# Designs tried in a protein design chat: VH-VL binders against RNA-binding protein 12 (RBM12). Part 19

Target 1, 78 residues: RNA-binding protein 12 (RBM12), of Homo sapiens (Human) (q9ntz6r430to507)
Amino acid sequence: FCVYLKGLPFEAENKHVIDFFKKLDIVEDSIYIAYGPNGKATGEGFVEFRNEADYKAALCRHKQYMGNRFIQVHPITK
Key: E = the ipSAE of ESMFold2; O = the ipSAE of OpenDDE; V2 = 0.75 times the mean of E and O plus 0.25 times the DockQ between their complexes.

## First folded at step 8 (VH-VL; framework fv_imsidolimab)

Design q5 (from p1 with heavy chain Y33W; at its last look DockQ between E and O 0.76; V2 from the best seeds 0.00; counts 0 for: pae E 3.8 > 2)
Fold by ESMFold2, look of step 8:
Structure q5 (fold): chain C 78 residues (1-78), chain A 121 residues (1-121), chain B 112 residues (1-112)
Amino acid sequence: as target 1 above (78 residues)
Amino acid sequence: QVQLVQSGAEVKKPGASVKVSCKASGYTFTSYWMNWVRQAPRQGLEWMGMIQPSEGETRLNQKFKDRVTMTRDTSTSTVYMELSSLRSEDTAVYYCARSYWDTGSYYFDYWGQGTLVTVSS
Amino acid sequence: DIVMTQTPLSLSVTPGQPASISCRSSESLLYTDGETYFYWYLHKPGQPPQLLIYEVSNRFSGVPDRFSGSGSGTDFTLKISRVEAEDVGVYYCMQSIELPYTFGGGTKVEIK
């Protein structure tokens, strides 16, 4: 049960992903945040949920704020 | 239809606080952010922050974080903005404005009539 | 914070003539969903601000078709094809791609 994230702020860390999905049963070891050649986040990431109900709830947080920017939450397409 | 009606003008001394209300009608109150925007005399518009009425979550402009409090009362569909430790530069017209939501557009489609707050001597 | 810079500061036009207002942002307003979070508001004398244009070029409900918006990235323009007396006021651009939301300094439009 995996989603991918877009629009992550450049300072995004695992703790920000955990907070964004608070109250959901997240697989913390699954959190991945992409970084570019300059060491800044590219705005993409992935995370897995332990059950279907929390996965569906995670998709409903699409366009909610992480820090000063809203982010996108998408189902995995590949 | 959609209406945002604000409380009346206030005159305050420096160091006091002011609490401005904004009563919403004509839409689902808890489904939209309510923003506060101010305009000082001969100045532009300045965003102060917003509140989501459903659970009371706020996002505040850091410029005001220590002095501004935003609350709501869902039973009366009313949002409140309180600004403390008033200074002369806080003299302004304060507007509430609804944020359009839905597909992620955060713009102000409806505005209250404005509340003049004057801080003097 | 994203700085929004408007030009000109003021504009005097004769009724029926066109007007053009520019706004530039210090950062791109194009988001990863393909949308641009840029808006125009009009603040008429004695009234609260009102939305004119959302997402660069879409006229809000009730806005006359003489108003049009264009631009991309960091450079945006509002045009009024024929200025009328009721168009007098201060025009503001705004971004909502990141908090805090910020406005341009305003462009005052006057009738000659």
Scores: ipSAE 0.282, ipTM 0.817, lowest interface PAE 3.8, mean pLDDT 88
Fold by OpenDDE, look of step 8:
Structure q5 (fold): chain C 78 residues (1-78), chain A 121 residues (1-121), chain B 112 residues (1-112)
Amino acid sequence: as target 1 above (78 residues)
Amino acid sequence: QVQLVQSGAEVKKPGASVKVSCKASGYTFTSYWMNWVRQAPRQGLEWMGMIQPSEGETRLNQKFKDRVTMTRDTSTSTVYMELSSLRSEDTAVYYCARSYWDTGSYYFDYWGQGTLVTVSS
Amino acid sequence: DIVMTQTPLSLSVTPGQPASISCRSSESLLYTDGETYFYWYLHKPGQPPQLLIYEVSNRFSGVPDRFSGSGSGTDFTLKISRVEAEDVGVYYCMQSIELPYTFGGGTKVEIK
């Protein structure tokens, strides 16, 4: 039950993703924030949920705000 | 069919608090953000913040973070905006305005009629 | 905060003539989803503000086709092909790509 994140703040860290998906059961060490060859964040990431209910709930947080920017949450197959 | 009906005008002294209400009808209350926007005399529009009615989550303009509280009552489809420590500069017409939540549409398609809040000694 | 700058501050137009309002943002309003989170509102006297254009160029429901929006990135324009008396009011641009949402200073449109 993985989701693809897009539009993450460039300063986003795992704790921000955890907070964004508060009350949802995230698989430990499943959060991935993408960085480019230059070491800068791309605004993309991935996270896995432990159950289908939380996965579906996570999808419903599409375009909600993380900090000052809203992010996309898309379904993806791991 | 969509209607946002705000509470009546308020007159307050400096240092007091005001609580404006916005009652929504004609749509699914919990599916939209509710925003608050104000306009002071001879000034432009200023976004104060928004609330997610389903969870009660708020996002506030940092300018007002220490003085504004936004709440909602899902049973009455009403959103409240409370502004404390009022100043003369807070004299303005306050509007509630709806925007999509679940679709990520961040424009204000419906507005309340506005509530005049006058702060004077 | 993203600063929205409108020009001109005011505009007096003869009925039937065109009008043009500019709005510039301090940062790009193009998001990663390909959409530009930029909007135009009209605030008529004695009424609440009303949405005219969303995502740069889309007319909201009920908005006459004499209104058109264009632009990209940081520069945007609202055009009224033939100004009518009912178009009198203050026009505002707005961005919603970043919190806080911010409005332009407004452009007052009057009839000559």
Scores: ipSAE 0.510, ipTM 0.899, lowest interface PAE 1.2, mean pLDDT 94
ESMFold2 (binder alone), look of step 8: mean pLDDT 91; pTM 0.931

Design q6 (from p1 with heavy chain Q52W; at its last look DockQ between E and O 0.79; V2 from the best seeds 0.00; counts 0 for: pae E 4.9 > 2)
Fold by ESMFold2, look of step 8:
Structure q6 (fold): chain C 78 residues (1-78), chain A 121 residues (1-121), chain B 112 residues (1-112)
Amino acid sequence: as target 1 above (78 residues)
Amino acid sequence: QVQLVQSGAEVKKPGASVKVSCKASGYTFTSYYMNWVRQAPRQGLEWMGMIWPSEGETRLNQKFKDRVTMTRDTSTSTVYMELSSLRSEDTAVYYCARSYWDTGSYYFDYWGQGTLVTVSS
Amino acid sequence: DIVMTQTPLSLSVTPGQPASISCRSSESLLYTDGETYFYWYLHKPGQPPQLLIYEVSNRFSGVPDRFSGSGSGTDFTLKISRVEAEDVGVYYCMQSIELPYTFGGGTKVEIK
């Protein structure tokens, strides 16, 4: 149960993703934040949830805020 | 029909506080951010902050140095903005405004009628 | 904070003549979804502000086709092809890509 994140702030770190999904059962070591050549986040990321209920709740946080930017939460299918 | 109805005009002295209410109707109150925007005489629009009514989470404009508090009462579908330590510069019309968001959009679609707050000695 | 610089400060327009208002943002308003979070509002005397244009160029419901928006990145323009008496008011640009939301300083449109 995985979501794709877009619009992450340049200063985004794993702790910010954990806080954004507070109270949801994330697979903490699954958090991935893409970094560009300058070492700053590109705005993309990925995180896995342990159950379907929390995955659906995570999708409902689409366009809610991390810091001063809204972020997008999208489903991922493999 | 979406409607936002604000409390009436207020006159306050410097150093006091004011609490403005905004009662929402005609939509699911807990599903949209509610914003506060003000306009001082001969000045432009200034965003003050917003509240997510479901959880009560707020995002505030840092310019107000923690003088603003936003709350809500889901049982009455009402949001409140309280501005403390009032100064003459806080004389303004205060608007509540609902956020609309969809693919590619994030704007204010409905506004309250405005509440004039006058700060005078 | 993203600064929205709006010009001119005011316009006096003969009814039936065109008007043009410019807005420049200090940062790109293009978001990762490919959309631009830029808007025009009109604040008519005695009324709350109303949305005219969303996402640069789309007219909001009920907005006459004499209003058109254009631009990209950091430079945006609102045009009124033929100004009417009901168009009097202060026009504001706004960005919603980043908190705090910010407005331009306003352009007052009045009839000559």
Scores: ipSAE 0.188, ipTM 0.781, lowest interface PAE 4.9, mean pLDDT 87
Fold by OpenDDE, look of step 8:
Structure q6 (fold): chain C 78 residues (1-78), chain A 121 residues (1-121), chain B 112 residues (1-112)
Amino acid sequence: as target 1 above (78 residues)
Amino acid sequence: QVQLVQSGAEVKKPGASVKVSCKASGYTFTSYYMNWVRQAPRQGLEWMGMIWPSEGETRLNQKFKDRVTMTRDTSTSTVYMELSSLRSEDTAVYYCARSYWDTGSYYFDYWGQGTLVTVSS
Amino acid sequence: DIVMTQTPLSLSVTPGQPASISCRSSESLLYTDGETYFYWYLHKPGQPPQLLIYEVSNRFSGVPDRFSGSGSGTDFTLKISRVEAEDVGVYYCMQSIELPYTFGGGTKVEIK
């Protein structure tokens, strides 16, 4: 039950992703924030949820805000 | 069918607090953001903040972060905006306005009729 | 905060003539999804503001086709092909790419 994140603030950390998906059961160490070859964040990431209900709930967070930017949440296959 | 009906005009003294309500009807209350926008006399529109009624989560304009509280009552489909430590500069018409996040378009498609808040000594 | 700058401040137009309003943002309003989060509102006297254009060029429901929006990145334009009396009011641009949402200073449109 993985989702793809797009539009992350460049300063986003795991704790921000955890907070964004508050009350949802995230798989430990499953959060990935993407960085480019230059070491800068790309605004993309991935996270896995432990169950289908939370996965579906996570998808409903699509276009909600993390900090001052709204985030795309897309379904993906692990 | 969508309607946003706000509470009536308020007159307050400096230092007091005001709480404006916005009752929503005609749509799924918890599926849209509710925003507050104000307009002071001879001024433009100013976004104060937004609330996600489903969970009550708010995003506030930092300009008001220490004075504004936004809440909601899902049982009555009502959103509240409370502004404390009122100043004369807070005299304005306050609007609630709906926006739908799921569309990916954060535009305000429906507005309340506005609530005049006058702050004077 | 993203600063939205509108020009002109006011515009007096003869009925039937065209009008043009400009809005410039201090930062690009293009998002990673390819959408530009820019909007036009009209605030008529005695009424709440109303949405005219969303995402640069899309007319909201019920908005006459004499209204058109264009632009990209940081520069945007609202055009009224033939101004009517009912078009009187203050026009505002707005961005929603970043919190806080910010409006332009407004452009007052009057009839000569």
Scores: ipSAE 0.280, ipTM 0.856, lowest interface PAE 2.2, mean pLDDT 93
ESMFold2 (binder alone), look of step 8: mean pLDDT 91; pTM 0.928

Design q7 (from p1 with heavy chain Y100T; at its last look DockQ between E and O 0.90; V2 from the best seeds 0.00; counts 0 for: pae E 3.0 > 2)
Fold by OpenDDE, look of step 8:
Structure q7 (fold): chain C 78 residues (1-78), chain A 121 residues (1-121), chain B 112 residues (1-112)
Amino acid sequence: as target 1 above (78 residues)
Amino acid sequence: QVQLVQSGAEVKKPGASVKVSCKASGYTFTSYYMNWVRQAPRQGLEWMGMIQPSEGETRLNQKFKDRVTMTRDTSTSTVYMELSSLRSEDTAVYYCARSTWDTGSYYFDYWGQGTLVTVSS
Amino acid sequence: DIVMTQTPLSLSVTPGQPASISCRSSESLLYTDGETYFYWYLHKPGQPPQLLIYEVSNRFSGVPDRFSGSGSGTDFTLKISRVEAEDVGVYYCMQSIELPYTFGGGTKVEIK
């Protein structure tokens, strides 16, 4: 039950992703924040949830805010 | 069908607090953000913040973070904006305005009629 | 904060003539979803503000086709092909790509 994140703030860290998906059961060490070859964040990431209910709930967080910008939450096949 | 009805005009002294209400009807209350926007005399529009009615999460303009509290009552589909430590500069018409997130349309499609708040000694 | 700069400050237009309002943002309003989070509002006297254009060029429901929006990135334009008396008011641009949402300073449109 993985989701693809897009539009992550440049300064986004795992803790921000965890906070964004608060009350949802995230698989330990499943959070991935993408960085380019130049060391800059791409604004993309991934996270896995332990159950389908939380996965569906996570999708409902689509377009909600992380920091001062909203992010996209998309379904993705692991 | 969609209606946002705000509370009446307020007159306050400096240092006091004011609480403006915005009652929503004609749509699913918890499915849209509610924003507060004000306009002081001879000034433009200023976004104060927004609340997500389903969970009560708020996002405030940092300019007002220490003085503004936004709350909601889901049972009455009403949003409240409380502004404390009022100053004369807070004299303005305050609007509630609906916006959505799930469709990607972060615009204000429906507005309340406005509430005049006058702060004077 | 993203600064929205409108020009001109005011505009006096003869009925039937066209009008053009410009808005610039200090940052690009194009987001990662491919959408540009830029909007035009009209604030008529004695009424609450009303949405005219969303995402640069889409007319909101009920908005006459004499209104049109264009632009990209940081530069946007609202055009009224033939100004009518009911178009009097203050026009505001707004961005919602980043908190806080910010408005332009407004452009007052009057009938000459």
Scores: ipSAE 0.676, ipTM 0.926, lowest interface PAE 0.8, mean pLDDT 95
Fold by ESMFold2, look of step 8:
Structure q7 (fold): chain C 78 residues (1-78), chain A 121 residues (1-121), chain B 112 residues (1-112)
Amino acid sequence: as target 1 above (78 residues)
Amino acid sequence: QVQLVQSGAEVKKPGASVKVSCKASGYTFTSYYMNWVRQAPRQGLEWMGMIQPSEGETRLNQKFKDRVTMTRDTSTSTVYMELSSLRSEDTAVYYCARSTWDTGSYYFDYWGQGTLVTVSS
Amino acid sequence: DIVMTQTPLSLSVTPGQPASISCRSSESLLYTDGETYFYWYLHKPGQPPQLLIYEVSNRFSGVPDRFSGSGSGTDFTLKISRVEAEDVGVYYCMQSIELPYTFGGGTKVEIK
């Protein structure tokens, strides 16, 4: 159960992803944030959830704020 | 039809606080952010923050975060903005304004009539 | 914070003549979904502000077609093809790509 993240702030770190999805059962080891040549997040990432209920709840956080910018949450099927 | 009706004008002394209300009708109250925007005399518009009425989560302009509290009462579909430690530069018209969160349409489509808050000694 | 700079600060227009207002942002307002989070509002005397244009160029419901918006990235323009007496007020641009939301300083439009 994986979601694709877009629009992440350039200062995004794993802790920000964890906080964004707090109260959901996230697979913390699965958090991936793409970093560019300058060491800043490029705006993309993904994360896995342990069950379908939390995965669906995660999709409902689409366009909610991480820091001062909203982010996109999209489904991915493995 | 969407309506946002605000409480009446207030006159306050420096150091006091003010609580402005905004009663919403004509839509699903918990489906939209409620924003507060102010305009001081002969100045432009300034965004103060917003509240998501479903769970009461707020996002505040850092300029005001220590002095502004935003709350809501879902049973009356009313949002409140309280500004504390008032200064004369807080004299302004305060507006509530609705915006959506689920489509990426973060603009203010409906506004309250405005509430004049005057801070004077 | 993203700074929004409007020009001119004021504009006196003969009725029926065109008007043009510019707004420039300190950062790109184009988001990763391909949308640009830029808006125009009109604050008429005695009324609350009202939305004119959303997402650069889309007229809000009830806005006459003499209003048009254009631009991209950091540079945006509002045009009024034929200014009418009811168009008097202060025009504000706004961005919503990043908190805090910020407005331009305003452009006062008056009839000569």
Scores: ipSAE 0.372, ipTM 0.846, lowest interface PAE 3.0, mean pLDDT 89
ESMFold2 (binder alone), look of step 8: mean pLDDT 92; pTM 0.935

Design q8 (from p1 with heavy chain S99T; at its last look DockQ between E and O 0.56; V2 from the best seeds 0.00; counts 0 for: pae E 6.0 > 2)
Fold by ESMFold2, look of step 8:
Formats: structure tokens, sequence, C-alpha cells
Structure q8 (fold): chain C 78 residues (1-78), chain A 121 residues (1-121), chain B 112 residues (1-112)
């Protein structure tokens, strides 16, 4: 049960992803944030959820804000 | 067929509050942020804040220092903006505006007709 | 807050002549997703604002091809190749890269 994140702010860290999905049952070791050569987030990330209910709730966070930037939440197509 | 219809003009005294409504139709109300933007006479546009109608979460422009409350009623597809402790500088036309989002775009695609709020003694 | 600075503040144009409006942002409007969150609106008297240009250079549906947008980063331009009477109003640039959303101060276009 995985989602793909786009639009993460430069200063994004795992704690910001956890807060963005507050109270959902995240597989915390699954949080992945892509970083560029300057050590800042590139805007991409991935997160797994432990159950389908929380996965669906996570998709409803699409276009909500992390700090002052909106975040895209997409199902992973594979 | 998207339409945003606002409540009528209001006249208020300084220190009072005003609550403006914006009724949405022609689209899925809960899928789009709703914004409030105002324009005082002979001045530019100013963003006041927005509400996510699905959960009622708001993001407000700090300039208003907690004078603004935004709420919604999903059963009537209506958002509300309440501005308290009114001053003469709050005289303006207040617009609701829907956020459209797509990759590379995040803008206001549909606007209400505007609500004139006049604050005078 | 991102400051959007428009120039000129006002212009009077003979019908059929070109017009150019500049907008400069205090920070880059190019976000980490590779997109630029910059827009032009027209506020005609007695009407709500209307979108003209999205993503710097794309005309919104129904906008005449005499309107064109250009720019990148912090420096943007709206051009009207031949101003018509219906183009009268106040033009605003806007950024939506971060909250609070901010508009430029406006450029009033009038016919002389």
Amino acid sequence: as target 1 above (78 residues)
Amino acid sequence: QVQLVQSGAEVKKPGASVKVSCKASGYTFTSYYMNWVRQAPRQGLEWMGMIQPSEGETRLNQKFKDRVTMTRDTSTSTVYMELSSLRSEDTAVYYCARTYWDTGSYYFDYWGQGTLVTVSS
Amino acid sequence: DIVMTQTPLSLSVTPGQPASISCRSSESLLYTDGETYFYWYLHKPGQPPQLLIYEVSNRFSGVPDRFSGSGSGTDFTLKISRVEAEDVGVYYCMQSIELPYTFGGGTKVEIK
C-alpha cells in the first residue's frame, strides 16, 4: 500500500511526512525522500501504509499543504 | 456550469463583524480548495485565506491576525468567511474563488460575483 | 511573503497599439517539480477577475491570441500586440508557489 509524493519542500524530512499523514498507520522505515547534491529534497518521496483504509485516507491528502507548499499524493502504478 | 454565488452586500459599523457566504454548484464541492480574495477601493487584490471543504481545514493570511474565520457546510456546498473587529479599511469587495490544480498550475479558475462590505460610522 | 512588483502602474494606449507589462517576483517561482507557478489576471470594471495566462505563457480558454506571456524565474512579461477597447481594466500578476498567495500591485490599462 504505497503512495508517491511530489512537491515536497526543500527542507522536507521524515518528520514532516509523518506529520502530513498524522494518525495514519505508516510503515515508518518505508519513508523515502529524494535529495539533491545540495542535501535538499528534490520534491519526490514514497511512503507505505500498513492497511488499505489508511492508504485510501492518505490519497485524500492530495493537494494539501506541507508547510507553505502543496503536496501531490499519487498511487504507485507498477 | 461551475457557479459560485455569494451573499448580498452588507453595511457595518466599526467593531462589528460580517459573515459572507459563497454557494458552489456544478462540480464536486469537496475536491477543490476555496479561497477568499478582497479588493478595497482603488487598491489591488489581496488573498485572505482558503479552506479545504472536505475536512474544513484552513490556511489564513497572517495579516488578519485571527480576525478571519472560514467555515463550510458540505450539505449545502457553501463556504463562509467571517471578518471580525471591522475597521474602515476593511471596506472592500470580497470574492470567493475556486482553486484549480494541475501539474504546473495552481490558480483561481472560477470566481463569485463579489460581495461589497462597507464599514462606516 | 513573495513580493510581486508590476511596472508600469498605469498606461494609456491608443487602440491598435501594443502594450507591455512587467512583473518581478522577490523569489524564484520555479518549484522543485520543475514547474513555474506564475499567472496573469485581468480585472475589468464591474466584473470579477478573470484568468488570462497560466504557467507563464499559456493562454486560458477564450483568451485572444493578441495576449502573450513570457519570462522565467523572477522576471515575467505580458504583451498585448494590439490593444482593443475590451482590454481596459487592471492587470495583475500572481504567484501560487507558496502561501500566502500574492498578487502584483496591478497595472491599469486605459484607452486614450
Scores: ipSAE 0.086, ipTM 0.771, lowest interface PAE 6.0, mean pLDDT 87
Fold by OpenDDE, look of step 8:
Structure q8 (fold): chain C 78 residues (1-78), chain A 121 residues (1-121), chain B 112 residues (1-112)
Amino acid sequence: as target 1 above (78 residues)
Amino acid sequence: QVQLVQSGAEVKKPGASVKVSCKASGYTFTSYYMNWVRQAPRQGLEWMGMIQPSEGETRLNQKFKDRVTMTRDTSTSTVYMELSSLRSEDTAVYYCARTYWDTGSYYFDYWGQGTLVTVSS
Amino acid sequence: DIVMTQTPLSLSVTPGQPASISCRSSESLLYTDGETYFYWYLHKPGQPPQLLIYEVSNRFSGVPDRFSGSGSGTDFTLKISRVEAEDVGVYYCMQSIELPYTFGGGTKVEIK
């Protein structure tokens, strides 16, 4: 039950993703924040949820705000 | 069918607080953000903040973070904006405005009729 | 905060003539989803503001086709092909790509 994140703040860290998906059961060490060859964040990431209910709930947080910008949450096959 | 009906005009003294209400109808209340926007005399529009009615989460303009509280009552489909420590500069028409959420867009498609808040000694 | 700058401050137009309003943002309003989170509102006297254009060039429901929006990135334009008396009011641009949402200073449109 993985989701693809897009539009993450460049300063986003795992704790921000955890906070964004508060009350949802995230698989430990499943959060991935993408960085480019230049070492800068791409604004993309991935996270896995432990159950389908939380996965579906996570999708409902599509375009909600992380910091001062909203992010995309998309379904993706692991 | 969508309607946003705000509470009536208020007259307050400096230092007091005002609480404006916005009752929503004609749509699923908890599915859309509600915003507050004000306009002082001879000034433009200013975004104060927004609330997500489902969980009550708020995002405030930092300019007002210490004086503004936004709440909601899901049972009555009503959003409230309370502004404390009122100043003469807070004299303005205050609007609630719904964010269109169906496509994930963030524009204000419906507005309340406005509430005049006058702050004077 | 993203600064929205509108020009001109005011515009007096003869009925039937065209009008053009400019709005510039201090940062790009293009989001990662490919959409540009830029909007035009009209605030008519005695009424609440109303949405005219969303995401640069889309007319909101009920908005006459004499209104058109264009632009990209940081530069945007609202055009009224033939101004009518009912178009009188203050026009505002707005961005919603970043909190806080910010409006332009407004452009007052009057009829000569």
Scores: ipSAE 0.656, ipTM 0.924, lowest interface PAE 0.8, mean pLDDT 94
ESMFold2 (binder alone), look of step 8: mean pLDDT 91; pTM 0.925

## First folded at step 9 (VH-VL; framework fv_imsidolimab)

Design r1 (from q4 with heavy chain S105T; at its last look DockQ between E and O 0.88; V2 from the best seeds 0.72)
Fold by OpenDDE, look of step 9:
Structure r1 (fold): chain C 78 residues (1-78), chain A 121 residues (1-121), chain B 112 residues (1-112)
Amino acid sequence: as target 1 above (78 residues)
Amino acid sequence: QVQLVQSGAEVKKPGASVKVSCKASGYTFTSYYMNWVRQAPRQGLEWMGMIQPSEGETRLNQKFKDRVTMTRDTSTSTVYMELSSLRSEDTAVYYCARSGWDTGTYYFDYWGQGTLVTVSS
Amino acid sequence: DIVMTQTPLSLSVTPGQPASISCRSSESLLYTDGETYFYWYLHKPGQPPQLLIYEVSNRFSGVPDRFSGSGSGTDFTLKISRVEAEDVGVYYCMQSIELPYTFGGGTKVEIK
């Protein structure tokens, strides 16, 4: 039950992703924030949820705000 | 059919607080953000913040983060904006304005009629 | 904060003549989803503001086709092909790509 994140703040960390998904059950060590060759965040990431209900709830967070920008939450196959 | 009806004009002293209401009708209240925008005399429009009515989560302009509180009552489809520690510079017409949430359309398509708040000694 | 700069500050137009208003943003308003979060509003005297154009070039419901929006990135233009008396008011551009949402300073349009 993985989602693809787009539009992440460049300063986003795991804790921000966790906070964004509120109390949804995230698989430990499943949060991945992408960085480019220059060492800067690309604004993309991935996260896995432990169950289908939380996965579906996570998708409903699509276009909600993390920091001062809204992010995209898309379904993706692991 | 969409309507946003705001509370009446207010006159306040400096240091006081004002609470403006915005009652929504004609649409699913919890499916749209409600924003607050003000216009001081001879000034432009200024976004103050917004509230997500389903969860009550707010996003505030940092300019007002210490003085503004936005709340909602889902049972009455009403949003409230409270501004404390009023200053003369807070004299303005305050508008509530709807924007998309689940639609991802972040523009203000419907506006309240405005509420004049006058702050004077 | 993203700064929105409008020009001109005011415009006096003869009825039937065209008008053009420019707006520049301090940062690109093109987002990762491919949309440009830029809007035009008209604030007529005695009324609340009203949406004219959304996402650069889309006319909102009920907006006459004499209004058109164009631009990309950081530079945007609102055009009125034939100004009418009912078009009098203050026009504002706005961005919503980043919080806080910010407006331009406004352009006052009057009839000669």
Scores: ipSAE 0.759, ipTM 0.940, lowest interface PAE 0.7, mean pLDDT 95
Fold by ESMFold2, look of step 9:
Structure r1 (fold): chain C 78 residues (1-78), chain A 121 residues (1-121), chain B 112 residues (1-112)
Amino acid sequence: as target 1 above (78 residues)
Amino acid sequence: QVQLVQSGAEVKKPGASVKVSCKASGYTFTSYYMNWVRQAPRQGLEWMGMIQPSEGETRLNQKFKDRVTMTRDTSTSTVYMELSSLRSEDTAVYYCARSGWDTGTYYFDYWGQGTLVTVSS
Amino acid sequence: DIVMTQTPLSLSVTPGQPASISCRSSESLLYTDGETYFYWYLHKPGQPPQLLIYEVSNRFSGVPDRFSGSGSGTDFTLKISRVEAEDVGVYYCMQSIELPYTFGGGTKVEIK
């Protein structure tokens, strides 16, 4: 039950992803944030949820704000 | 027809607070952010913050964070903005304005009529 | 905060003549969904602001086709092909890609 994240703020960290999905049951250590060679987030990431209900709730947060920018949440099958 | 109706003009002393209401009709109240924008005399438009009416979550312009409270009443489809510790510089027309959230309609398509708040000694 | 810089500060336009207003943002307003979060509003005295153009170039419902928007990234233009008396007011650009939302300083359009 994985979602693909786009549009993450340049300063995004795991704590920001956890807060964005607060009340949802994230698989421990499943958060991935892509970083470029300069150490800045590239705007992409992944996170896994333990159950289908929380996965569907996560998809409903598409285009909601993480910090000062909204982000995209997309389904993934891998 | 989308309609946003605000409370009437207010005259306040410095140090007081003011609470402006905005009643929404003609759309699904909980599907849109409600924003507050003000304009002081001879100045441009200034975004103060927004509230998500379904859960009451707010995002405030840091300039006003400690002085602004935004709330809503979903049973009456009404949002409120309260500005405390008023100064003469807070004399302005205060507007509520609607914006969307699920599809990226983060623009103000409908506005209230405005509420003049005058702060004077 | 993203700074929005409008030029000119004011315009006096002969009725029936074109007008052009520029707005430049301090950062790109292009988002990863391919959309640019940039808007134009018209504020007539005694009325609330009204949306004219959303997402750079789309006219809002009821806006005459003499209004057109263009631009990309950080550089945007509003054109009025033939200015009419009802077009008088202050025009503001706005961005919504990043909080806080910010407006340009405004361009006052008058008829001479």
Scores: ipSAE 0.563, ipTM 0.878, lowest interface PAE 1.4, mean pLDDT 90
ESMFold2 (binder alone), look of step 9: mean pLDDT 92; pTM 0.938

